VHH binders against q9xw16. Designs and how they scored, part 35

Target 1, 132 residues: q9xw16
Amino acid sequence: MSGWNAYIDTMTAAAPSIKRCAIVGAADGSVWARTEADNVFKASEEELKTFVALFNDVTQVPAKGADIEGVHYVVPRTEESLIFGKKENTGFFAVKTKSAVLIAVYEGPNEVAAQVRKAVESMQTYLNNAGY
Short names: E, the ipSAE of ESMFold2; O, the ipSAE of OpenDDE; V2, 0.75 times the mean of E and O plus 0.25 times the DockQ between their complexes.

## First folded at step 3 (VHH)

Design a32 (framework vhh_6fv0_2; at its last look DockQ between E and O 0.01; V2 from the best seeds 0.00; counts 0 for: pae O 8.7 > 2, placed apart)
Fold by ESMFold2-Fast, scan of step 3:
Structure a32 (fold): chain B 132 residues (1-132), chain A 119 residues (1-119)
Amino acid sequence: as target 1 above (132 residues)
Amino acid sequence: QVQLQESGGGLVQPGGSLRLSCAASGFTFSDYYMYWVRQAPEKGLEWVSTISSSGSYTYYKDSVKGRFTVSRDNAKNTLYLQMNSLKPEDAAQYYCAADIYESGYPDYRGQGTQVTVSS
């Protein structure tokens, strides 16, 4: 039913190292689409509400870190519309658009991060151009 | 070839100060965020501080905030960490680091400089 699932499929096809991802509302963290079944993105609505609120002041994020799927990540830096971090073999990229936040969790060595980041940022650009 | 060379470590008493330096070469230093990470004996790597490419943004681990100051001199390709009010818990090998693959955790680091806090 959700047309947004097609964008999830596009990102995971572009970067196979992405294990779980979601597209959520920037204002409240409400889930628009997420990976399902064996790759289900497991974050509560309360966790997502807290996470998207981090984009209101990304400069506070490095001191405290970020929680995704109950995992606490150290976030050594942020950019205006980007929060990202890595914990051992698991990492994430989260980007904000006008109306949405895209979260991609990947597994693999640091060398695969560039491909994941490119997939997420390409989708961010597409959604911004589409008015989201 | 990216190269990072740390210096300035040593033995200090609790409450003392040290200034660490990192000489960078083999890449355009002024284009990169730079990091300080540390590893205490029998513990994992721990992020300490970040500085943006221009030096306009700095970030710190909560436990060092107010005591440590990161800075850089892009003309000299040098990164610094001023450490004040040192505590025994700050004793570690300190590494200058870069996030070459943009994974969100610095993955390329130098050989490190040892900081010992004891009396």
Scores: ipSAE 0.603, ipTM 0.803, lowest interface PAE 1.2, mean pLDDT 89
Fold by OpenDDE, look of step 4:
Structure a32 (fold): chain B 132 residues (1-132), chain A 119 residues (1-119)
Amino acid sequence: as target 1 above (132 residues)
Amino acid sequence: QVQLQESGGGLVQPGGSLRLSCAASGFTFSDYYMYWVRQAPEKGLEWVSTISSSGSYTYYKDSVKGRFTVSRDNAKNTLYLQMNSLKPEDAAQYYCAADIYESGYPDYRGQGTQVTVSS
């Protein structure tokens, strides 16, 4: 088992509303780990390459939205290292670390979003402190 | 040199309890997330639990929630796993793992300790 897979398991355990999750390279969108089995994260390599590039200029993302796994999300706002989107009762949080992008796709009412964000940002902080 | 040494495994009946310990050395224990993982015969390595550096956050595999408790004593460089209400499907070699990034591989683990659950 890869250590990156343990991070996936940690995030999904911290927020049960997370349906799919991935850790990808910030430079090229290469997949380091992802949820598997019944909850496979299905974003293509090309899509992930495009997605991680959004962090180069997050200010333009709300105007255009973001695509993950072939689904288009509205992006209400962004932060320097945070992109999040919404689509009905689903959404995603994506955070950038020094070398990675963590992506969590969730399903549930708006109230669950806080827990998802906390899970992803906690991992972000840890990985940053660890040098990743 | 990073060293992890698991102990506390043994043979118990279903419904019994065990307390695993993991002695850590060779790194700043309090700076790292720690894991418990296990491997049963003919099965792959699977994640069981995670505890944050300070111990403020704990996470569990669904099948062990409510039965297992992870904790740590940073002053003693020791990780613990209290296992209650043990089931046959919990039988496995249990490893503690340190999330160290120095080599590009996040996981260091010890030799493990065997947990057997049988009536």
Scores: ipSAE 0.012, ipTM 0.253, lowest interface PAE 8.7, mean pLDDT 89
Fold by ESMFold2, look of step 4:
Structure a32 (fold): chain B 132 residues (1-132), chain A 119 residues (1-119)
Amino acid sequence: as target 1 above (132 residues)
Amino acid sequence: QVQLQESGGGLVQPGGSLRLSCAASGFTFSDYYMYWVRQAPEKGLEWVSTISSSGSYTYYKDSVKGRFTVSRDNAKNTLYLQMNSLKPEDAAQYYCAADIYESGYPDYRGQGTQVTVSS
C-alpha cells in the first residue's frame, strides 16, 4: 500500500470536484493525511475531535448540522456510517471506517456531488477491507 | 418528467397548525428520500425536514423538532408536513424536494406553497 497521502490523491482524482479532503483518526480526529499546497484542508484538531464524535450517534446530527473548517453545514440526513453536509453550492461527505473518518469537501451542484460520494464510499470500503 | 406540487399553505395565527401536502409524479416516489425546504423573503433556502424512502427515518432541523412531523404515503405518491405550534419565524414559501441524484441533498423542488404566520 502507498502512504496515507496516496489515498488523498486517489479520492481527488476520482472526483475532481473535491476541493479539500482529509483522513483523520476516528477516536480523536488526528490528521493522518490531507490535501495540502493549493488546497489545504484547514480544520483544527479541536474541531476535528468534535466532528468525528458525531459518528457516535449519527441520528442526532441533522437537528443541529455540523461544522468543518469553520463552516456550518446543514445535514439533512445521515446514514449508518455517512454524514452529508451542504451549504449553498458547496458541501462535504464524511464516512467512518473501523479506525478513520474520511472527509471530502466539494464545490458544485448535486449531480457532481454524487461523484464525490462514490469516491469517498469506495475508499471507505477499501480501508475497511484493509483493517482500518 | 419529475413534478412536485405543494398545497395546504395559508394564513395562520401564532400557535396554529397547518398540514402541507406534496403530490409527486414522474419518478418512482418510493425509491427516494424526500425533503421539505423553505425560503423566507431575502433569505436563502433552509432545510426543514427529511424522510427516508420507506418513511422509517425522519430528520428535522432543531428549531422545528417536536413541532413538525414529516410523513409519506408511498401508495399515493404523497409527502406531508404537519406543522404545529407555528411561530412567526416559520413563515416562508415551503417546497417539497427530492434527491434525484442521491447526493444527500435535494436537487429538484416544486413551485412551493406559502405559509404566513401573523397575529
Scores: ipSAE 0.337, ipTM 0.689, lowest interface PAE 3.1, mean pLDDT 89
ESMFold2 (binder alone), look of step 4: mean pLDDT 85; pTM 0.850

Design a33 (framework vhh_6fv0_2)
Fold by ESMFold2-Fast, scan of step 3:
Structure a33 (fold): chain B 132 residues (1-132), chain A 119 residues (1-119)
Amino acid sequence: as target 1 above (132 residues)
Amino acid sequence: QVQLQESGGGLVQPGGSLRLSCAASGFTFDDYYMYWVRQAPEKGLEWVSTIDSSGSYTYYKDSVKGRFTVSRDNAKNTLYLQMNSLKPEDAAQYYCAADIYESGYPDYRGQGTQVTVSS
């Protein structure tokens, strides 16, 4: 638990355009680690519980969108372990592992999205290989 | 052989309209997000609009919202941009681009069609 902040640091170092991010439990949305201070990830426990439940049937998500930190994002499409969204110059990538969901919120043009997605997917691979 | 071929550019007066087309071939068009991007003289590329693979979701640069409409016809492998109320700042070479992941780094891009706005 105490070591989870190191993974937050790894993701933000790999993609400096990540503004806020968190690692939460896939079953309940409980926060394991998040960015703090000036970059604090502000989603409520109720919002996160709702968000992680979207991974139970990702095919329903594009029709409704997704809410993170009180912001409604349009979700253009999903994959089994990936939900991503856009709102103007802001976006997010969320990936599911066996036990966790990683959420990264970024700001910038579409060119930034590829860097953020790569960082989040790399961490997803690492955590899956570590048994999470 | 992958091809993206833009057409429909030209000279218009401020306040005028143009419809751009992009004919795609050599890839599965209906699997890709499509972009319109533009480049004005002496400036870098600017993203203008995005349309998802189904045509149900569209996104626009703030300065073109309400004036431009992107659409696609997957049966014809064609992307469109309807441009209304054109302004001098819209003058640019317009390119279509295909991006499987909506990453902002497209897999394919066309050669462009020029739009000039002057009186």
Scores: ipSAE 0.000, ipTM 0.152, lowest interface PAE 12.7, mean pLDDT 84

Design a34 (framework vhh_6fv0_2)
Fold by ESMFold2-Fast, scan of step 3:
Structure a34 (fold): chain B 132 residues (1-132), chain A 119 residues (1-119)
Amino acid sequence: as target 1 above (132 residues)
Amino acid sequence: QVQLQESGGGLVQPGGSLRLSCAASGFTFDDYYMYWVRQAPEKGLEWVSTIYSSGSYTYYKDSVKGRFTVSRDNAKNTLYLQMNSLKPEDAAQYYCAADIYESGYPDYRGQGTQVTVSS
């Protein structure tokens, strides 16, 4: 799974506002890679299993919101293969590929979100092209 | 130069209805997703509803689903919120809003219109 850590590093380098991120299995939420040390991604296995299941019908997500690392995020809209939301100064973007879900948690005002979204969507495209 | 002007708020009894309007100017209204957000006394700002630029897709906070309907008239640059079966917990200042940074949460809003639900 050390190879997957290189993708974590690539996303973080592309958008420094990303504080924590993970790459997890789309079917079960199993962690393939995540940020470590002082920025460890802390979601439980059960929370991640629940989270990746949201991609089965993203249209249901805005009514309920989404939980990541024990934080409840408001999700005002979704797109196919994209769930994103905000709670005060923290936000996230999560994208689904064929086999994976990428989750990036960022900190900062809404103005930094565009860079985070671009980094996550660029990685989504790369992984889809690589067959994941 | 972006301006959002809400109207239609007022006092209603529980179970009553109100129709809010938001007149938008200074930007290409039909290119933007629009939102309704509210703030109750002593509470933070709360998302209520989203409508896509075409008006074809809408989302609602769970507690208002089935009672509130968001719509838009792009020819008139106007956003609407039809509120039925109003409850005391719906009392708040209502704002129309736009997500100009595409963060997933609306960040630009008008001055608001007050909705009071009391018997």
Scores: ipSAE 0.489, ipTM 0.748, lowest interface PAE 2.0, mean pLDDT 86

Design a35 (framework vhh_6fv0_2)
Fold by ESMFold2-Fast, scan of step 3:
Structure a35 (fold): chain B 132 residues (1-132), chain A 119 residues (1-119)
Amino acid sequence: as target 1 above (132 residues)
Amino acid sequence: QVQLQESGGGLVQPGGSLRLSCAASGFTFDDYYMYWVRQAPEKGLEWVSTIWSSGSYTYYKDSVKGRFTVSRDNAKNTLYLQMNSLKPEDAAQYYCAADIYESGYPDYRGQGTQVTVSS
């Protein structure tokens, strides 16, 4: 919806190297908002349902990796409420809030990844404080 | 100024063991997560294992779980990889790396140490 689209716009403005991102329901992976048109976030509902279930036990993720938009990412480690991965020059950060999962896919070097992580974690904090 | 120096590679037959070491200098070793990554000829860089700054938590690529053990000695600024039950598919140049930018991928690499598993 349009209300949630404002948060997408905020994250992409804060970290321009975010190529695609989405806010999805933590329980079922339902899309609340995502980037569209030329930078459409392409993950299917089935893939997102599988992805958000990874937060039930993040310690299992590094052994198997994670799939987003049909791309398999290596996940060298996880933290509480944080899954992130890399494949060549593309990577992602995903954070869980009380009721949502924020996913940002970026392209660029490791220096750029730090900016993307900061933007996603800032939004995670904001949404948790707002009760989401 | 940052230096990572790998050692301990060599030639072993399938089922053999090797212990790799990585001597780190020029940075505060205790503050960084450390990685082992490998690259076989004509393949991309492949993540193998991660160890947290304290050594309390470790992660492994599925195919090496139960066979490889990562550890660190923060007093000696040294990272280790104990490799048991080596398979031909483990043959690669092995590198240690640190995760400076929290990208989930290695930021420094040394010269590496070669592991060959065949006869």
Scores: ipSAE 0.236, ipTM 0.593, lowest interface PAE 3.9, mean pLDDT 84

Design a36 (framework vhh_6fv0_2)
Fold by ESMFold2-Fast, scan of step 3:
Structure a36 (fold): chain B 132 residues (1-132), chain A 119 residues (1-119)
Amino acid sequence: as target 1 above (132 residues)
Amino acid sequence: QVQLQESGGGLVQPGGSLRLSCAASGFTFDDYYMYWVRQAPEKGLEWVSTISESGSYTYYKDSVKGRFTVSRDNAKNTLYLQMNSLKPEDAAQYYCAADIYESGYPDYRGQGTQVTVSS
């Protein structure tokens, strides 16, 4: 058992609009922790392997978008170590640390996105400072 | 509050060119990513292009890449879209937009400017 589940709990508590999230390995997309039960993060290992590879060149992502949990998202922009997008009332933020990728899927209008982004970026900073 | 005013649309033949402009006011233009989005008849709103605050990064929908160029003049609070090699599928109402909430999707948009591509 690893302590990574505690970070999932921290992110979901920080932004109530987060419905599902996961922490995965940056190199291979292997799942370290994810939401479960009623809020199961349902991305396959194959999809996650493809997704984390997008961080090799985030500038190519907006042209094609990104797939998470079988949902195709439009990604109008990326920033260094950040991929995010929206499809109707569902959106996501994904950030890369030294060794991990954090993915948070939320539901709600654009107004709630700022809280979700803040929660995900705060965790990214924490993990980078901890050497992850 | 946020005000966006598009212009420059018109009727062109396939292969033609148009340059769209967007005059922005009511917010600190230099602080925000700006976007071009479009809506064709009987279709939903479609993202077309993005430009970062300083213009250092630009992004395009795959189908317009190499044909469209987005740019901005922060001193004039103006956003531009240069459209070359226009195709019938590009016919739409074009809107400029700002992502005020940092959601990754634009939330404020203007009244738009119409682009028609016909033989």
Scores: ipSAE 0.528, ipTM 0.769, lowest interface PAE 1.6, mean pLDDT 87

Design a37 (framework vhh_6fv0_2)
Fold by ESMFold2-Fast, scan of step 3:
Structure a37 (fold): chain B 132 residues (1-132), chain A 119 residues (1-119)
Amino acid sequence: as target 1 above (132 residues)
Amino acid sequence: QVQLQESGGGLVQPGGSLRLSCAASGFTFDDYYMYWVRQAPEKGLEWVSTISSSGSDTYYKDSVKGRFTVSRDNAKNTLYLQMNSLKPEDAAQYYCAADIYESGYPDYRGQGTQVTVSS
């Protein structure tokens, strides 16, 4: 099936606070791989299409926030190719590569965010270098 | 130890203006994004505005965009929020905050400064 599940496993091993994550197509939000079973990433195809379109202009995202898995997140800031936010003890980091968007949803206090961010940014760098 | 001290709140009529200040200490102020968050009596914490470490990039909650302006003076370790055209919905305790963990949702300290909009 898809070899992309190995990258999901790599990210969750690097940052255990990641509870759910996915790798989706940057153009349309199509799912390439996601966590499943007890920690299934629940976002619909329509929600993911809307979410990846946010990367067309990340500077507009903070005013409106972002929706992931039916949860509305406040996004206080964005950086180029990076959207992230938190809602109480649940947070996310999403990064864009040439062809993909990586989304990681984590649970825990703000102190664990740096580890999660490092994991998704490391994978972003790897995929960009691999031509994705 | 991060310390933040807010001031400048008060009572204002709808359509009025207030300028909030935040004095920061205990961290390298010019290395961090700074934020304004608020809390009304029956609501949770609400993000209002963000400013980048250099002051070049700013972001605002949709409902305050065009009315509020965030700025900073890194030489004085001070953050500001200019609030124009105030509405009753803006009444809240206002806090300045730093995102020291870079989580996208800042932690805040201090008592904040109260903004009351009388209608």
Scores: ipSAE 0.475, ipTM 0.739, lowest interface PAE 2.0, mean pLDDT 87

Design a38 (framework vhh_6fv0_2)
Fold by ESMFold2-Fast, scan of step 3:
Structure a38 (fold): chain B 132 residues (1-132), chain A 119 residues (1-119)
Amino acid sequence: as target 1 above (132 residues)
Amino acid sequence: QVQLQESGGGLVQPGGSLRLSCAASGFTFDDYYMYWVRQAPEKGLEWVSTISSSGSETYYKDSVKGRFTVSRDNAKNTLYLQMNSLKPEDAAQYYCAADIYESGYPDYRGQGTQVTVSS
């Protein structure tokens, strides 16, 4: 779809456990790029708008949890510009940059989470340095 | 080798209080977020509370907010959960836990300590 798809490809190549991911606007949750076809990221526009608003105060997220692709995740903690959680064999990492939110949904045991987190945080750093 | 040992559970009446402790060993305790999770009979595991490595940040499940307080003593490698105004729905096996993979849900936990709320 756009040049932003190259960043999706970079993240999934760095962490093969990522099954679906998206780059969305931080202000409104508008989709800039997402995985498609067999790995389509299926979040509604309303869900994404609600999700990105969570970054207005990440400290409130653990009490309520977060919804991604219709799945309710328990979020036991957050860090600055980072919301993440796990549900059985499925988990996610979401990070905020100046203008974007990156969301990666992965499958696998807890041991693969570190690789996924590193891939997402590396892209967060790259995009922030690029002014996004 | 991560080892977590809980204690302090028991029987209490509704409205009562208990203080749980967790002795940690086998890892650098003060580098990790610590968690309390619980499991009621025939129910799934439920997250209760989180505390940051320094103790400066704490998070709670909505239903325990204002009643439970998590704290830690890094010099003693010990995690605590002060439980006040206990309700029947708080009855469960309580576990302290660590998220060493930073996956967002801790899976390294101790043997647990039983909390019963009954008249």
Scores: ipSAE 0.510, ipTM 0.762, lowest interface PAE 1.8, mean pLDDT 88

Design a39 (framework vhh_6fv0_2; at its last look DockQ between E and O 0.01; V2 from the best seeds 0.00; counts 0 for: pae O 11.8 > 2, placed apart)
Fold by ESMFold2-Fast, scan of step 3:
Structure a39 (fold): chain B 132 residues (1-132), chain A 119 residues (1-119)
Amino acid sequence: as target 1 above (132 residues)
Amino acid sequence: QVQLQESGGGLVQPGGSLRLSCAASGFTFDDYYMYWVRQAPEKGLEWVSTISSSGSWTYYKDSVKGRFTVSRDNAKNTLYLQMNSLKPEDAAQYYCAADIYESGYPDYRGQGTQVTVSS
């Protein structure tokens, strides 16, 4: 769907602390849409393939953490269809839908995390309801 | 006000064991995930273990798996960390912590309890 960039814009408008984000295929990590230019989401094809495979068993993620854009994040816990974590002042939320994984990387103190999570989970609900 | 009070640290030889406790007050303890984090001298804060609000789910940093066990007693508002087969690399100030903002990393910590591992 050529309109996928509009969903990126919706998430970043809802949570200004989001610096980079992407919507990728749940089966293979193929990029459907991502932030571009000065805010380009830089994850490689191999990294994204590895990352989306983590959703096959999220309970194994905390022991080793997760890599996004070559940055290793500590993931102290996971929830069903949700992987999230921090590295210093940067953090991420990643959620799985039927067909997609949404990844949002944000910068700021822990206080901004709730807004970022809400934006990502709202989009997860929307896409699930749309059959994605 | 959230208060967390750690105890049980001390000096132990490599291969020894310690049991840390954390007394929690000022919040509904049984509604929160709880965490153990540590900080070695001149190192950053490092996540060690997580336990779900009910105690049904536990998570560990890879390097402590099989050696450390986190548990909780919700009736006593107390969190525990059983540490076995301690290594010099485990020497640190240990903190119990909560993730109040749900950022994925705990932001509220106690004052900590010191664990030293040496001969």
Scores: ipSAE 0.720, ipTM 0.862, lowest interface PAE 0.8, mean pLDDT 90
Fold by ESMFold2, look of step 4:
Structure a39 (fold): chain B 132 residues (1-132), chain A 119 residues (1-119)
Amino acid sequence: as target 1 above (132 residues)
Amino acid sequence: QVQLQESGGGLVQPGGSLRLSCAASGFTFDDYYMYWVRQAPEKGLEWVSTISSSGSWTYYKDSVKGRFTVSRDNAKNTLYLQMNSLKPEDAAQYYCAADIYESGYPDYRGQGTQVTVSS
C-alpha cells in the first residue's frame, strides 16, 4: 500500500462516520489516495478538477453549492481553506493544504460531523507542516 | 438551553416583502454563525442563508441572492432576514438556526414562522 494510504487510514480511524475519503492534488484533482473496496471514493477526474478549483475563491461557492461523486451538496459556509458540504443526513468536509485537497464524505448527525471536521483539519495541519 | 424564537412571517403577494426576526437565548449568541433554513410542505429542510458570528460575512443560496439580506444585532441577540421580491417558491416555514457543534450546518432551530406567498 502507498504511504498516502496511511493518511486515509488515520482520518477514517479518527472519525468512523467517514464513509469515503480521498487526498487529491490541489492543482488538478489527481487522486493521490482514496478509500477503496466497499467504500470506493468514486468521483471522476473531471469532477475533481472542477471541485479543487473551488478553492480559488471559496466565498463564491455557497451561492451554487458543490458536486462530488455525482451528488450535489449545499455549501452553507466556507473558510479560507475549508468547504462545508451538506445533503440531508450526509455531507463532506474538504480542506486545502499547500499541495493537496483532503475530502471526507460522512454520514451522521451534526455532533458526528464535528468529529469529522476535526479529523480532517488535524490532517490538514499535519500535511501543511510537512510541506504538503 | 438553546432557545430560538422566530417571528415576522405572514401572507404576502408575489413581489412583496417581509422581515423575519429571531430572538436567541441560552448560549453566547455572538460566538456562533447563524443560519436561516426553510421547509416547504413535504420537502426537507433547505438552507437559505448564513451569517458569521460578527456579521462580517454573509452567504446565500443562489435562488435568494440579491433578494434576501441576513443581518444580526449581537447587542440584542437577534437575527434578521429581510426578504424582498418574494416568489411563490419562497413560501415555507422559516427557521433561524444555530450551529452549536460548529459542524458547518445548524443543529438547533426554533418552531419557525410561516411565510405564505399568494395572490
Scores: ipSAE 0.278, ipTM 0.659, lowest interface PAE 3.6, mean pLDDT 88
Fold by OpenDDE, look of step 4:
Structure a39 (fold): chain B 132 residues (1-132), chain A 119 residues (1-119)
Amino acid sequence: as target 1 above (132 residues)
Amino acid sequence: QVQLQESGGGLVQPGGSLRLSCAASGFTFDDYYMYWVRQAPEKGLEWVSTISSSGSWTYYKDSVKGRFTVSRDNAKNTLYLQMNSLKPEDAAQYYCAADIYESGYPDYRGQGTQVTVSS
């Protein structure tokens, strides 16, 4: 078990509304770690390659939305190193670190989304400080 | 104010043992995952071990598995790292880190404790 799996478990423990999450390479979308078993993160390598490339120009993402695990999400807005999307009572938060992209897919209302965002952003800051 | 104070470092020969401690205060210790990280000279911060809030499960860096054991005493607000069979490559400044989600900051760590492994 890689050390990256510990970070997956940390995020899922901090935000129970996270259904699936993954840590992938920012350069190529390669999966470094992901939720497993009943909560397996299902995005394909090709999809993830496309997704991480969105961070090259986040300003264009709201116009076209984003796809994760074959699901199309509306992206209301973006921030530097942050892409988030919504679909009904589900959504995702994706944050970019120096070398990785953290993706969390959640289910719940806006109140739940706030906790999910805090979890992934906290991990983002941690990994950045650690040089990842 | 969140405070972490590491102790227990020192100089040991290869194959020796050390037990690190981390005294925590200023937050609800038993609500948070805790980490050990280390930094060797001219190297980046490196993750070593993670322990859940209750201590029910742990993770380790592959290179320390079987040699290091993380534990915690929530009644004493203390984190531990038992290091056995130490190797020269384990030499580093060791830090404990608290995973503080409430504040929006991912972690706090103390001043660290130095571990040196030399014959």
Scores: ipSAE 0.006, ipTM 0.224, lowest interface PAE 11.8, mean pLDDT 89
ESMFold2 (binder alone), look of step 4: mean pLDDT 84; pTM 0.840

Design a4 (framework vhh_6fv0_2)
Fold by ESMFold2-Fast, scan of step 3:
Structure a4 (fold): chain B 132 residues (1-132), chain A 119 residues (1-119)
Amino acid sequence: as target 1 above (132 residues)
Amino acid sequence: QVQLQESGGGLVQPGGSLRLSCAASGFTFDDYYMYWVRQAPEKGLEWVSTISSSGSYTYYKDSVKGRFTVSRDNAKNTLYLQMNSLKPEDAAQYYCAADIYELGYPDYRGQGTQVTVSS
């Protein structure tokens, strides 16, 4: 299966609480694949460029939070290749690989967030092993 | 169960200082990240600062950076927020929160403590 949409499908099948997600270029935030139709990922090009640049120094992110799809998220802490945040009943996980950033927006309580994190981290591992 | 009790709020003039305290019980305080969050009238909860379990790492919202200092005393299970150079926009109900979830999400407890900034 060639095509980045197959990876989107894999993540959403693994974690049904993912409402919208995208795979974007780590250098520029260009969209490689995203959810479409009723679950379309609606981040602007400017917003995505700003977002992927956060991975250049994740230690600055908790002070500012992060914006995805025009929603400002509190980012309580970061890890080297992981930014995650929450606002009320919505949240996100974003992970960086060598050449990509995976972003998954979910809805639901903290117990479903664990499933979402596992799905994006599993895909991160797969893509890194594939040379991405 | 987790309990958090905030205190130290009050009325100050712009440029004034306050020190907030949060007394924690019901969990192993020195194992968890702690947070300060605030809520101004007609606004949602806004994150203010984070402190690591050891106190070695701190983070701040850009608008309070350089004016607020978070600290903790793990022997006394107490979290602090030193607020200097207070501005009218800092007026809010302040709450402390513990990262009691495995995924690092803060959970808000207690009644909070009111901070009013007026000349």
Scores: ipSAE 0.006, ipTM 0.233, lowest interface PAE 10.7, mean pLDDT 82

